# Designs tried in a protein design chat: VHH binders against Uncharacterized protein AF_1724. Part 6

Target 1, 305 residues: Uncharacterized protein AF_1724, of Archaeoglobus fulgidus (o28550)
Amino acid sequence: MEEKFRNCILGLAVGDALGMPVEGLSIENIRQLYGEVRDFLPSPYGDLNAGEWTDDTEQMVVLAESILETVYFDPENFAERLKRWFLETNSRRIGPSSTKAISNLMRGVHWTRAGVFSDTCGAAMRVAPIGLVYHFSLNLVERYAEISARVTHTGTAAIGGAVAVAVAIACNVLDFSDEEMLEEVLRRVEAYDNLLAEKIRYANEISDRDVEYAVEKLGNSISSLDVVPMAFYSYFAGKDFEESLIKAVNAGGDADSIAAICGAIKGAKGFAIPERWLEGLKDREFLEELATKLYELHMRIVKLT

## First folded at step 17 (VHH)

Design u1 (from m3 with I31S)
Fold by OpenDDE, look of step 17:
Structure u1 (fold): chain B 305 residues (1-305), chain A 119 residues (1-119)
Amino acid sequence: as target 1 above (305 residues)
Amino acid sequence: QVQLQESGGGLVQAGGSLRLSCAASGSIFESDAMGWYRQAPGKEREFVAAITSGGDTYYADSVKGRFTISRDNAKNTVYLQMNSLKPEDTAVYYCAAMYTEGYRYTEYWGQGTQVTVSS
């Protein structure tokens, strides 16, 4: 179980870092520029080096640290940490929805009203710690995923996306089959957004198709309606961690988020991450320690219950 | 037209104090947050302190208990009171304002003021 925590957290960061260089590019452009991306590359804009990760991993870390502080998820604490993170970070790859929500928070708007009516994937990309720590209760995972999403995003697909990813991670940690995991994810996501649920279902159905087909049908924009289904497609389409992430990254679009989510879900399943990626990953030791702390927290909670 | 002007920097001995000021022009003072950052030679710019329009204050761990950020709305000025200064605090200090209009985010920066703390 501890290894799944580790692989989930590292998998998220690896996916983020792998996708970072090709974020915003089409499949065709990626092929033209790089052929197939299989390893870390620096940002074409010069702001990040190979192996470095973006706001996806940063926000995941913020959520993880919030959870470590409060034991049970506290949206007020999370909101405060988001503000602080925003002020401290040098990265400005933050999505417009998250930026607006954080702006509202800085203006003194309560977290219950600060969230933006947006379906972008900011909540889904960061939610992994919730799926990990609270997997002893899928209902709790769903509830916390929803609440955590609402701090910044209030669109039904954004919330549903966070729920989908968190529940998938929890199910994988619990050793559910892929079929069981998908069933649980779909059942819960339908309560939030039917279109998202349908697209996730379809992602699994077309897992035998190539990435081009998947992007054509599912999309690869910054919307949760695209990112989350594409992540699930990549998860199902790959036989191992590497193949899944290669598919995710080379899908283009919001590639860092697609790959981050895919990596988190795949890692939680227990698939090994290629050592070459781990060796090149920024702050690997920090992330490993973070995963350990999350696992220890989980164990503490279940021991007391 | 929008400007942030820092002042108050200088040379001080370890254990001494300085008070930095940042005067904001225009509507920039109505930003979501204003803050101080610093950059030492050969190092990256780092967060020092910030105050939000909602009144919340934040400090880097390295300056907690020693630095205090405040604002005077009447003067459109943000201050950084720096006490118990250390040589490690030597850097160029920059004032910044974070401004959001709709979905557009903009950062405004001052030119910086040198703070040197001698042993």
Scores: ipSAE 0.895, ipTM 0.959, lowest interface PAE 0.5, mean pLDDT 96
Fold by ESMFold2, look of step 18:
Structure u1 (fold): chain B 305 residues (1-305), chain A 119 residues (1-119)
Amino acid sequence: as target 1 above (305 residues)
Amino acid sequence: QVQLQESGGGLVQAGGSLRLSCAASGSIFESDAMGWYRQAPGKEREFVAAITSGGDTYYADSVKGRFTISRDNAKNTVYLQMNSLKPEDTAVYYCAAMYTEGYRYTEYWGQGTQVTVSS
């Protein structure tokens, strides 16, 4: 089980770092420039080196450290840590909805009102620690994922996207089949956003089609309605971690989020991450230690109940 | 144009104190937060302390308990009281203001003031 925690956290960061340099590019641009992205690249803007990740991984760490402190999810603690992170980070690759929500928090707006009505994927991309730690109860995973999303995002697809990803991770830690996991995800997501549930189902149905077809049907914008279904498509379409992540990255658009989410879900299933990607990953040891702490927290909770 | 002007830097012996000031021009938009950052030679700029418009204060772990940030809204000025200074605190200290208008995020930075702590 500890391996699944590790591969979920590392997989998220690997996906983020793989997608970072091609964010905003179309499939056609990626093909012309690189053919197919298969390894870490430096940012074309000069702000990040190969193997460095973005706010997807940073916010995941913020959420992880929040629950490591509080044991159970506390939205006030998470909101406080988001403000501190925003002040401390040197990165300005921060999504617009998260930025606005954190601005509201800094102005003294309570977390129950600070979130913005937006469907961007910032809540889904960071939610992995909730799926890992609380996998003993899918209902708790769903509740905590929803509340964690509301701190910054109140759109139904944003909330449903966070629920989808957290539940998928929890199911994969529990060794559900892909069919069982999808059933749990769809049942819960449809209560939040019917279109998102429909697109996730369709992502599975078209998993035998190529990435260009999937992007045409599902989209690759920063919206949870695009990113989350594309991450599920990539998860289903690849036979192993490497194939899934290459498909996710080469989707373009919000590629770092698509690949981060795909990497988290695939890693939680226990798929091995290619060593060449782990060797090039920024702060690998820190991320491994974070995963171990989350596993130990889960074990503490289970032993106390 | 928004302008931030730092003052109060200088040379001080280890264990001593300094008080930095950051005066904002009277035409700045209401900021989300104002704060202090520092940069030593060869290092990245790092967070020191901030005060948000909601009234919360934040400190880097390395300065917590030694530094105090405060704000005088009437003077549109933010202060950093630095006590128990160490040679490792030697850096250029920058005042910053963070502002969000809609989804547009803007940072305003001062020109910096040198703080040098001798043994």
Scores: ipSAE 0.749, ipTM 0.910, lowest interface PAE 1.2, mean pLDDT 93

Design u2 (from m3 with S27Y F29S E30D I31S)
Fold by ESMFold2, look of step 18:
Structure u2 (fold): chain B 305 residues (1-305), chain A 119 residues (1-119)
Amino acid sequence: as target 1 above (305 residues)
Amino acid sequence: QVQLQESGGGLVQAGGSLRLSCAASGYISDSDAMGWYRQAPGKEREFVAAITSGGDTYYADSVKGRFTISRDNAKNTVYLQMNSLKPEDTAVYYCAAMYTEGYRYTEYWGQGTQVTVSS
């Protein structure tokens, strides 16, 4: 079980770092520039080196450290840590919805009101620690994923996307089949956003089609309505971690989030991450220790329960 | 556009104190936060302290307990009181102001003031 925690956390960071250099590019642009992205690349803007990740991984760490401190999810603690992170980070890769929500928090708006009505994928991309730690109760995973999303995002697809990802991770830690995991995800997501649930179902149905077709049908924008279904498509379409992540990255658009989410879900299933990606990953040892701490937290909670 | 003017830097012996000031041309009460950052030669700029418009204060672990950030909205000025200074605190200190208008985030930076702490 500990290896699934490790591969979920590392898989998220690997996906983020793989997608980082091609964020915003179309499939055609990626094909013309690189053929197919299969390895870490430096940022074309010069701000990040190959193997460095973005706000997806940074915010996942913020959420992880919050629950390591509070044991059970505390949205006030998470909001406080988001403000601290925003002030301390050297990253300029923070989405406008997250920025506005954190601005509200810094101005003293309570976390129950600070979130913005937006469907961008910022809540889904960071949620992995909730799915890992609380997998003993899918209802708790769903509740904590929803509350964690509301701190920054109140759009129904943003909330539903966070629920989808957290539940998928929890199911995969529990060794659900892909069919069983999808059933749990769809049942819960439908209560938040019906279109998102429909697109996730369709992502599975088209998993035998190529990435160009999937992007045409599902989209690759920063919206949770695009990112989350594309991450599920990539998860279903790949036979192993490597194949899924290559599909996710080469979808283009919000490629780092698509690949981060896909990597988290695939890693939670226990698929091995190619060593070449782990060797090149920024702060690998820190992320491995974070995963160990999350596993130990889970074990502590289940002993108390 | 907001202009920031730092003052109060200088040479101090270890264990001494300095107070940095940052005067702003725009209202600091309209900002999300005001902060102090520092950069030593050959190193990246790092966070020192911040005060938000909501009244929260934040400190880097390396300065917590020794430095205090404060603001005076009437003077439109932010301060950094630096006590128990160490040679490791030697750097150029920059004031920053952070504003959000709608979804547009803007940072304004001062020119910096040198702080040198001798052994």
Scores: ipSAE 0.777, ipTM 0.925, lowest interface PAE 1.1, mean pLDDT 94
Fold by OpenDDE, look of step 18:
Structure u2 (fold): chain B 305 residues (1-305), chain A 119 residues (1-119)
Amino acid sequence: as target 1 above (305 residues)
Amino acid sequence: QVQLQESGGGLVQAGGSLRLSCAASGYISDSDAMGWYRQAPGKEREFVAAITSGGDTYYADSVKGRFTISRDNAKNTVYLQMNSLKPEDTAVYYCAAMYTEGYRYTEYWGQGTQVTVSS
């Protein structure tokens, strides 16, 4: 179980870092520029080096640290930490919805009203710690995923996306089969957004198709309606961690988020991350320690209950 | 649109105090937050302190308990009171203002003021 925590957290970061260089590019552009991306590359804009990760991993860390502080998820604490993070970070790759929400928070708007009506994937990309720590209750995972999403995003697909990812991670930690995991995810996501549920289902159905087809059918924009299904496609289409992530990254678009989510879900399943990616990953030791702390927190909670 | 001008820097002995000021040409109240950052030679710029328009204050761990950020909206000025200064606090200190209009985020920066703490 501890290994799955580790692989989930590292997998998310690896996916983020792998996708970072090709974020915003089409499949065609990726092919023209790189052929196929299989390893870390620097940002074409010069703001990040190879192996460095973006706001996806940063926000995941913020959420993780919030949970570590409060034991049970506290949206007020999370909101405060988001503001602090925003002020401290040098990265300006933050999504527009999250930026607006955090702006609202900074202006003194309560977290219950600060979230913007948006379906972008900011909540889904960061939610992994919730799926990990609280997997002892899928209902709790769903509830916390929803609440965490609403701090910044209030769109039904944004919320549903966070729920989908968190529940998938929890199911994987619990050693559910892929079929069982998908059933659980779909059942819960349908309560929030039917279109998202349908697209996630379809992502599994077309897992035997190539990435071009998947992007054509599912999309690869910053919307949770695209990012989350594409992440699930990548998860199902790849036979191992590497193949899944390569598919996710080379899908283009919001590639860092697609790959981050895919990496988190695949890691939680227990698939091994290639050593070459781990060796090149920024702050690997920090992330490993973070995963350990999350695991220890989980164990503490279940022993007390 | 907004210009920031820092002042108050200088040379001080360890254990001493300085008060930095940042005068804004625009309205501070329109910003999401005002903050101070610093950059030492050969190092990256780092967060020092910030105050949000909502009145919340944040500090880097390295300056907590020693530095205090405040603002005077009537004067369009943000302040950084620095007490118990250490040699490691030596840096160019920059004032920053963060603005969000719709979904557009903008940062404004001052030219910086040198703070040198001697041992």
Scores: ipSAE 0.892, ipTM 0.958, lowest interface PAE 0.5, mean pLDDT 95

## First folded at step 18 (VHH)

Design v4 (from u2 with R104T)
Fold by OpenDDE, look of step 18:
Structure v4 (fold): chain B 305 residues (1-305), chain A 119 residues (1-119)
Amino acid sequence: as target 1 above (305 residues)
Amino acid sequence: QVQLQESGGGLVQAGGSLRLSCAASGYISDSDAMGWYRQAPGKEREFVAAITSGGDTYYADSVKGRFTISRDNAKNTVYLQMNSLKPEDTAVYYCAAMYTEGYTYTEYWGQGTQVTVSS
């Protein structure tokens, strides 16, 4: 179980870092520029080096640290940490919805009203710690995923997306089969957004198709309606961690988020991360320690209940 | 659009105090937050302190208990009171203002003021 925590956290970061260089590119552009991306590359804009990760991983860390502080998820604490993070970070790759929400928070708007009506994937990309720590209760995972999403995003697909990812991670940690995991995810996501649920289902159905077809049918924009299904497609289409992430990254679009989510879910399943990616990953030791702390917190909670 | 001008830097002995000021040409009340950052030679710029329009304050761990950020909306000025200064606080200190209009985020930066703390 501890290894799954580690693989989930590292998998998310690896996916983020792998996708970072090709974020915003089409499949065609990726092919023209790189052929197929299989390893870390620097940002074409010069702001990040190979192996460095973006706001996806940063926000995941913020959420993780919030949970470590409060034991049980506290959206007020999380909102406070988001503001601090925003002020401290040098990264300006933050999504527009999250930026606006954090702006609202900084202006003194309560977290219950600060979230913007948006379906962008900011909540889904960061939610992994919730799926990990609270997997002892899928209902709790769903509830916390929803609440965490609403701090910044209030779109039904944004919320549903966060729920989908968190529940998938929890199911994988619990050693559910892929079929069982998908059933649980779909059942819960339908309560938030039917279109998202249908697209996630379809992502599994077309897992035998190539990435071009998947992007055509599911999309690869910053919307949770695209990012989350594409991440699930990549998860199901790949036979191992590497193949899944390669598919996710080379899908283009919001590639860092697609790959981050895919990496988190695949890691939680227990698939091994290639050593070459781990060796090149920024702050690997920090992330490993973070995963350990989350695991220890989980164990502490379970022992107390 | 918004210009920031820092002042108050200088040379001070360890244990001494300085008060930095940042005068903004625009209304700081319209900003999301105002902040101070610093950059030492050979190092990256780092966060020092910030104050949000909502009135919340944040500090880097290295300056907590020693530095205090404040604002005067009437003067469109943000201040950084620095007490118990240490040699490691030596850096160019930059004022920053963060604005969000709609979904557009903009940062404005001052030219910086040198702070040197001698042993």
Scores: ipSAE 0.905, ipTM 0.964, lowest interface PAE 0.5, mean pLDDT 96
Fold by OpenDDE, look of step 19:
Structure v4 (fold): chain B 305 residues (1-305), chain A 119 residues (1-119)
Amino acid sequence: as target 1 above (305 residues)
Amino acid sequence: QVQLQESGGGLVQAGGSLRLSCAASGYISDSDAMGWYRQAPGKEREFVAAITSGGDTYYADSVKGRFTISRDNAKNTVYLQMNSLKPEDTAVYYCAAMYTEGYTYTEYWGQGTQVTVSS
């Protein structure tokens, strides 16, 4: 179980870092520029080196640290940490929805009203710690995922996307089969957004198709309606961690988020991360320690219940 | 567009105090937050302190308890009171203002003011 925590957190960061260089590119552009991306590359904009990750991993860390502080998820604490993070970070790759929500928070708007009506994937990309720490209760995972999403995003697909990813991670930690995991994810996501649920289901159905077909059918924009299904496609389409992430990254679009989510879910399943990626990953030791702390917290909570 | 101008920097002995000022050409009350950052030679720029429009203050761990950020909306100025200065506080200090209009985020930065703390 501890290894799954590790692989989930590292997988998220690896996916983020792998996708970072090709974020915003089409599949065709990726092919023209790189052929196929299989390893870390620097940002074409010069702001990040190979192996460095973006706001996806940063916000995941913020959420993780919030949970580590409060034991049970506290949206007020999370909101405060988001504000602090925003002020401290040197990277400005933050999505527009999250930026607006954080702006509202900075202006003194309570977290219950600070979230913006948006379906972008900011909540889904960061939610992994919730799926990990609270997997002892899928209901709690769903509830915390929803609440965490609402701090910044209030669109039904944004919330549903966070729920989908968190529940998938929890199910994988619980050793659910892919079929069982998908059933649980779909059942819960349908309560928030039917279109998202349908697309996630379809992602599994087309897992034998190539990435071009998947992007054509599911999309690869910053919307949770695209990002989350594509992440699930990549998860199902790959036989191991490497293959899944390569598919996710080379899908282009919001590639860092697609790959981050895919990496988190695939890692939680227990798939090994290639050593070459781990060696090149920024702050690997920090992320490993973070995963350990989350695991220890989980164990502490379970012992108390 | 908002212009920021820092002042108050200089040379001070360890244990001494300085008060930095940042005057903004625009209304700081319209900002999401204003903050101070610093960059030492050969190092990356780092967060020092910030104050949000909602009145919340944040400090880097390295300056907590020693530095105090404040604002004067009437003067469109943010301040950084720096007490118990240490040589490691030596850096160029930059003022920043953060604005969000709709979904458009903009940061404004000053030219910086040198703070040197001697041993």
Scores: ipSAE 0.903, ipTM 0.963, lowest interface PAE 0.5, mean pLDDT 96
Fold by ESMFold2, look of step 19:
Structure v4 (fold): chain B 305 residues (1-305), chain A 119 residues (1-119)
Amino acid sequence: as target 1 above (305 residues)
Amino acid sequence: QVQLQESGGGLVQAGGSLRLSCAASGYISDSDAMGWYRQAPGKEREFVAAITSGGDTYYADSVKGRFTISRDNAKNTVYLQMNSLKPEDTAVYYCAAMYTEGYTYTEYWGQGTQVTVSS
């Protein structure tokens, strides 16, 4: 089980770092510039080196460290840590909805009102620690994923996307089949956003189609309505971690978020991450230690209850 | 456009104190946060301290307990009181102001003031 925690956290960071250089590019742009992205690349804008990740991984770490401190999810603690992170980070690859929500928090708006009505994927991309730590109760995973999303996002697809990803991770740690995981995800997500649930279902149905077809049908924008279904498509379409992540990255658009989410879900299933990607990943040891701490927290909670 | 002017830097013996000031041309009460950052030669800029418009203060672990950030909205000025200074505090100190209007996020930076702490 500890390996699944490890590969979920590392898989998220690997996906983020793989997608980072091609964020905002179309499939055709990627094809012309690279053919097919299969390895880490430096940012074309000079702000990040190969193997460096973005706010997806950074915010996942913020959520993880919040849970490690409070044991159970505390949205006030998470909001406080988001403010500190925003002030401390040198990176400015931060989504507009998260930025506005954190601005509200800094101006003294309580976390119950600071979130913005937006469907962008910032809540889904960071939620992995909730699915890992609380997998002993899918209802708790759902509740904590929803609350964690509301700190920054109140759109129904944003909240539903966070629920979808956290529940998928939890199911995969529990060794659910893909069919069992999908049924559990859809049942919970439809209560938040019916279109998102239908697009996730369709992502599975088209898993035998190529990435160009999937992007045409599901989209690749920063919206949770695009990113989350594309991440599920990539998860189902790949036979292993490598194939799924290559499909996710080469979808383009919000590629770092699509690949980060796909990597988290695939890693939680226990799929091995290619060593070449782990060797090139920035701060690998820190991320491995984080995963170990989350696993130990889970074990502590289970022994207390 | 907001302009920031730092002052108060200089040379000081280890264990001494300095007080940095940052005068702003725009209302600091309208900002999300005002902050101090520092950069030593060959290193990345690092966070030192911040004060948010909501009243919270934040400090890097390396300065907590020794540095205090404050603001005076009437003077439109932010301060950094630096006590128990160490040679590793030697750096150029920058004042920053962070504003969000709608979805437009803007950072303003001063030119910096040198702080040198001798052993």
Scores: ipSAE 0.813, ipTM 0.937, lowest interface PAE 0.9, mean pLDDT 94
Fold by ESMFold2, fold request of step 23:
Structure v4 (fold): chain B 305 residues (1-305), chain A 119 residues (1-119)
Amino acid sequence: as target 1 above (305 residues)
Amino acid sequence: QVQLQESGGGLVQAGGSLRLSCAASGYISDSDAMGWYRQAPGKEREFVAAITSGGDTYYADSVKGRFTISRDNAKNTVYLQMNSLKPEDTAVYYCAAMYTEGYTYTEYWGQGTQVTVSS
C-alpha cells in the first residue's frame, strides 16, 4: 500500500512536469513541433527547466501538508496554507479561479464564502492526498474532497471533479477493478454534476479510440468538464503508466493538469513509473518523503480507530 | 500603476537592527497584500514577510521572531523591522504589492534596498 501512495504522489508530479512545456498547445501544434512528447522538456518561455512542475503539484503539497498537520481535513488550515503558499511561491502558473479565491481569503473573506463560481480544474488537480489518507472511508473521501474544493471553487463540475479524482484514487488504493472504481465514481459524481458524470462514463467507453478522437469528444480546456474526463480516458486507454501519461500529455490544452490527474490515478493503482522520469523529476526525494508521511499518517489514523 | 520605493537599508553589524520602509504611490488599502522579499548573490529571490489587507501577517521560518512587518494605510507605507540581524540576512530587499481586480492579478515591485550584515 505504501508503494501506491508513493506512485500516486510521484505520478502526479511526473504528469505535471511532462505536460508543463506543452500547456496551451493543440494536438496539431504538438505534432508539428515535437511529433509526440515522451520525455520532460524545458518550458518554451524559459521559466521552468525540464522535470520541473507547476501549481498542480505545489497545491497538492499544500493540501498534503495541511492534513499532515491537522490529521483530519480542516478547511481553515488549508485556506491559511494556501495564502502562505501564494505569498511564498515563485510560480505564476496559477489559475485565475484559484488566484481570485486566494485574493478573497487575503482580504479577510471566510473560506465558506471565498470560493469562486468556476468549473476550472484547480480543485481536482490537487486532491490526491485526501484520496490516499482517508481511503478507509469513501464517504469521508467524498466529503473532504468536496470541502477542499469549496475553499477555492464553487462550480458543480469543479467540486464533482475533485470528488471523482479523490474517489478514484481511494478505490485504486483499495484494489478495486476499473469497473468497480468507475461505478463508485459515477454514483457520487452524479449528485454534483450530471454532465461531468456522463463525460467520465463516456471516457471509459471510448478508451479504444485515439487521443485526437477523445479530445474532440471530451475537450482539453482548463474546465473540470474537460480535464477530468480526459484524465480518465488516458487512464483507461493506456496499458501501463507510461502509455497513459504519453496519451494524457499529447492531448494538449491543459496538458499538465490532464497528465497530473492521470498520473495520480494510475500511480495509485500501483503501476510502475519509468525510472527515466523519476531520475529527471525535480525534488524527487522531497516528494517521496511526502508520500511516506501521508502513508504513516493513514496508518496512525487506522491504528487509533 | 503603483510605484514602490524602498528605503532604510545599509551596513550593520551582526546582532543589530534596521527598519525598512516602502512608500507606495497607489492606495495600499486596496491591495490583497504587501510583502518583503530578498535576494542574496547567487540565490533565488525568497519570501521574507507579508501583511494582508485582512490583517494577517506571514513570515519565513528563517526570520520569524526577529522581523516584524507592519503597514500604515494613511501614509501608504509598509515597514519591515529587522532585529537580531545575522550575516545570512545579507541581501537586496524588495517591497511588493499584490492586487486583484476581477480575475486580473497584478504585482508591483520596488527596485530594492541593500542590507549588509557584517560579522
Scores: ipSAE 0.776, ipTM 0.926, lowest interface PAE 1.1, mean pLDDT 94

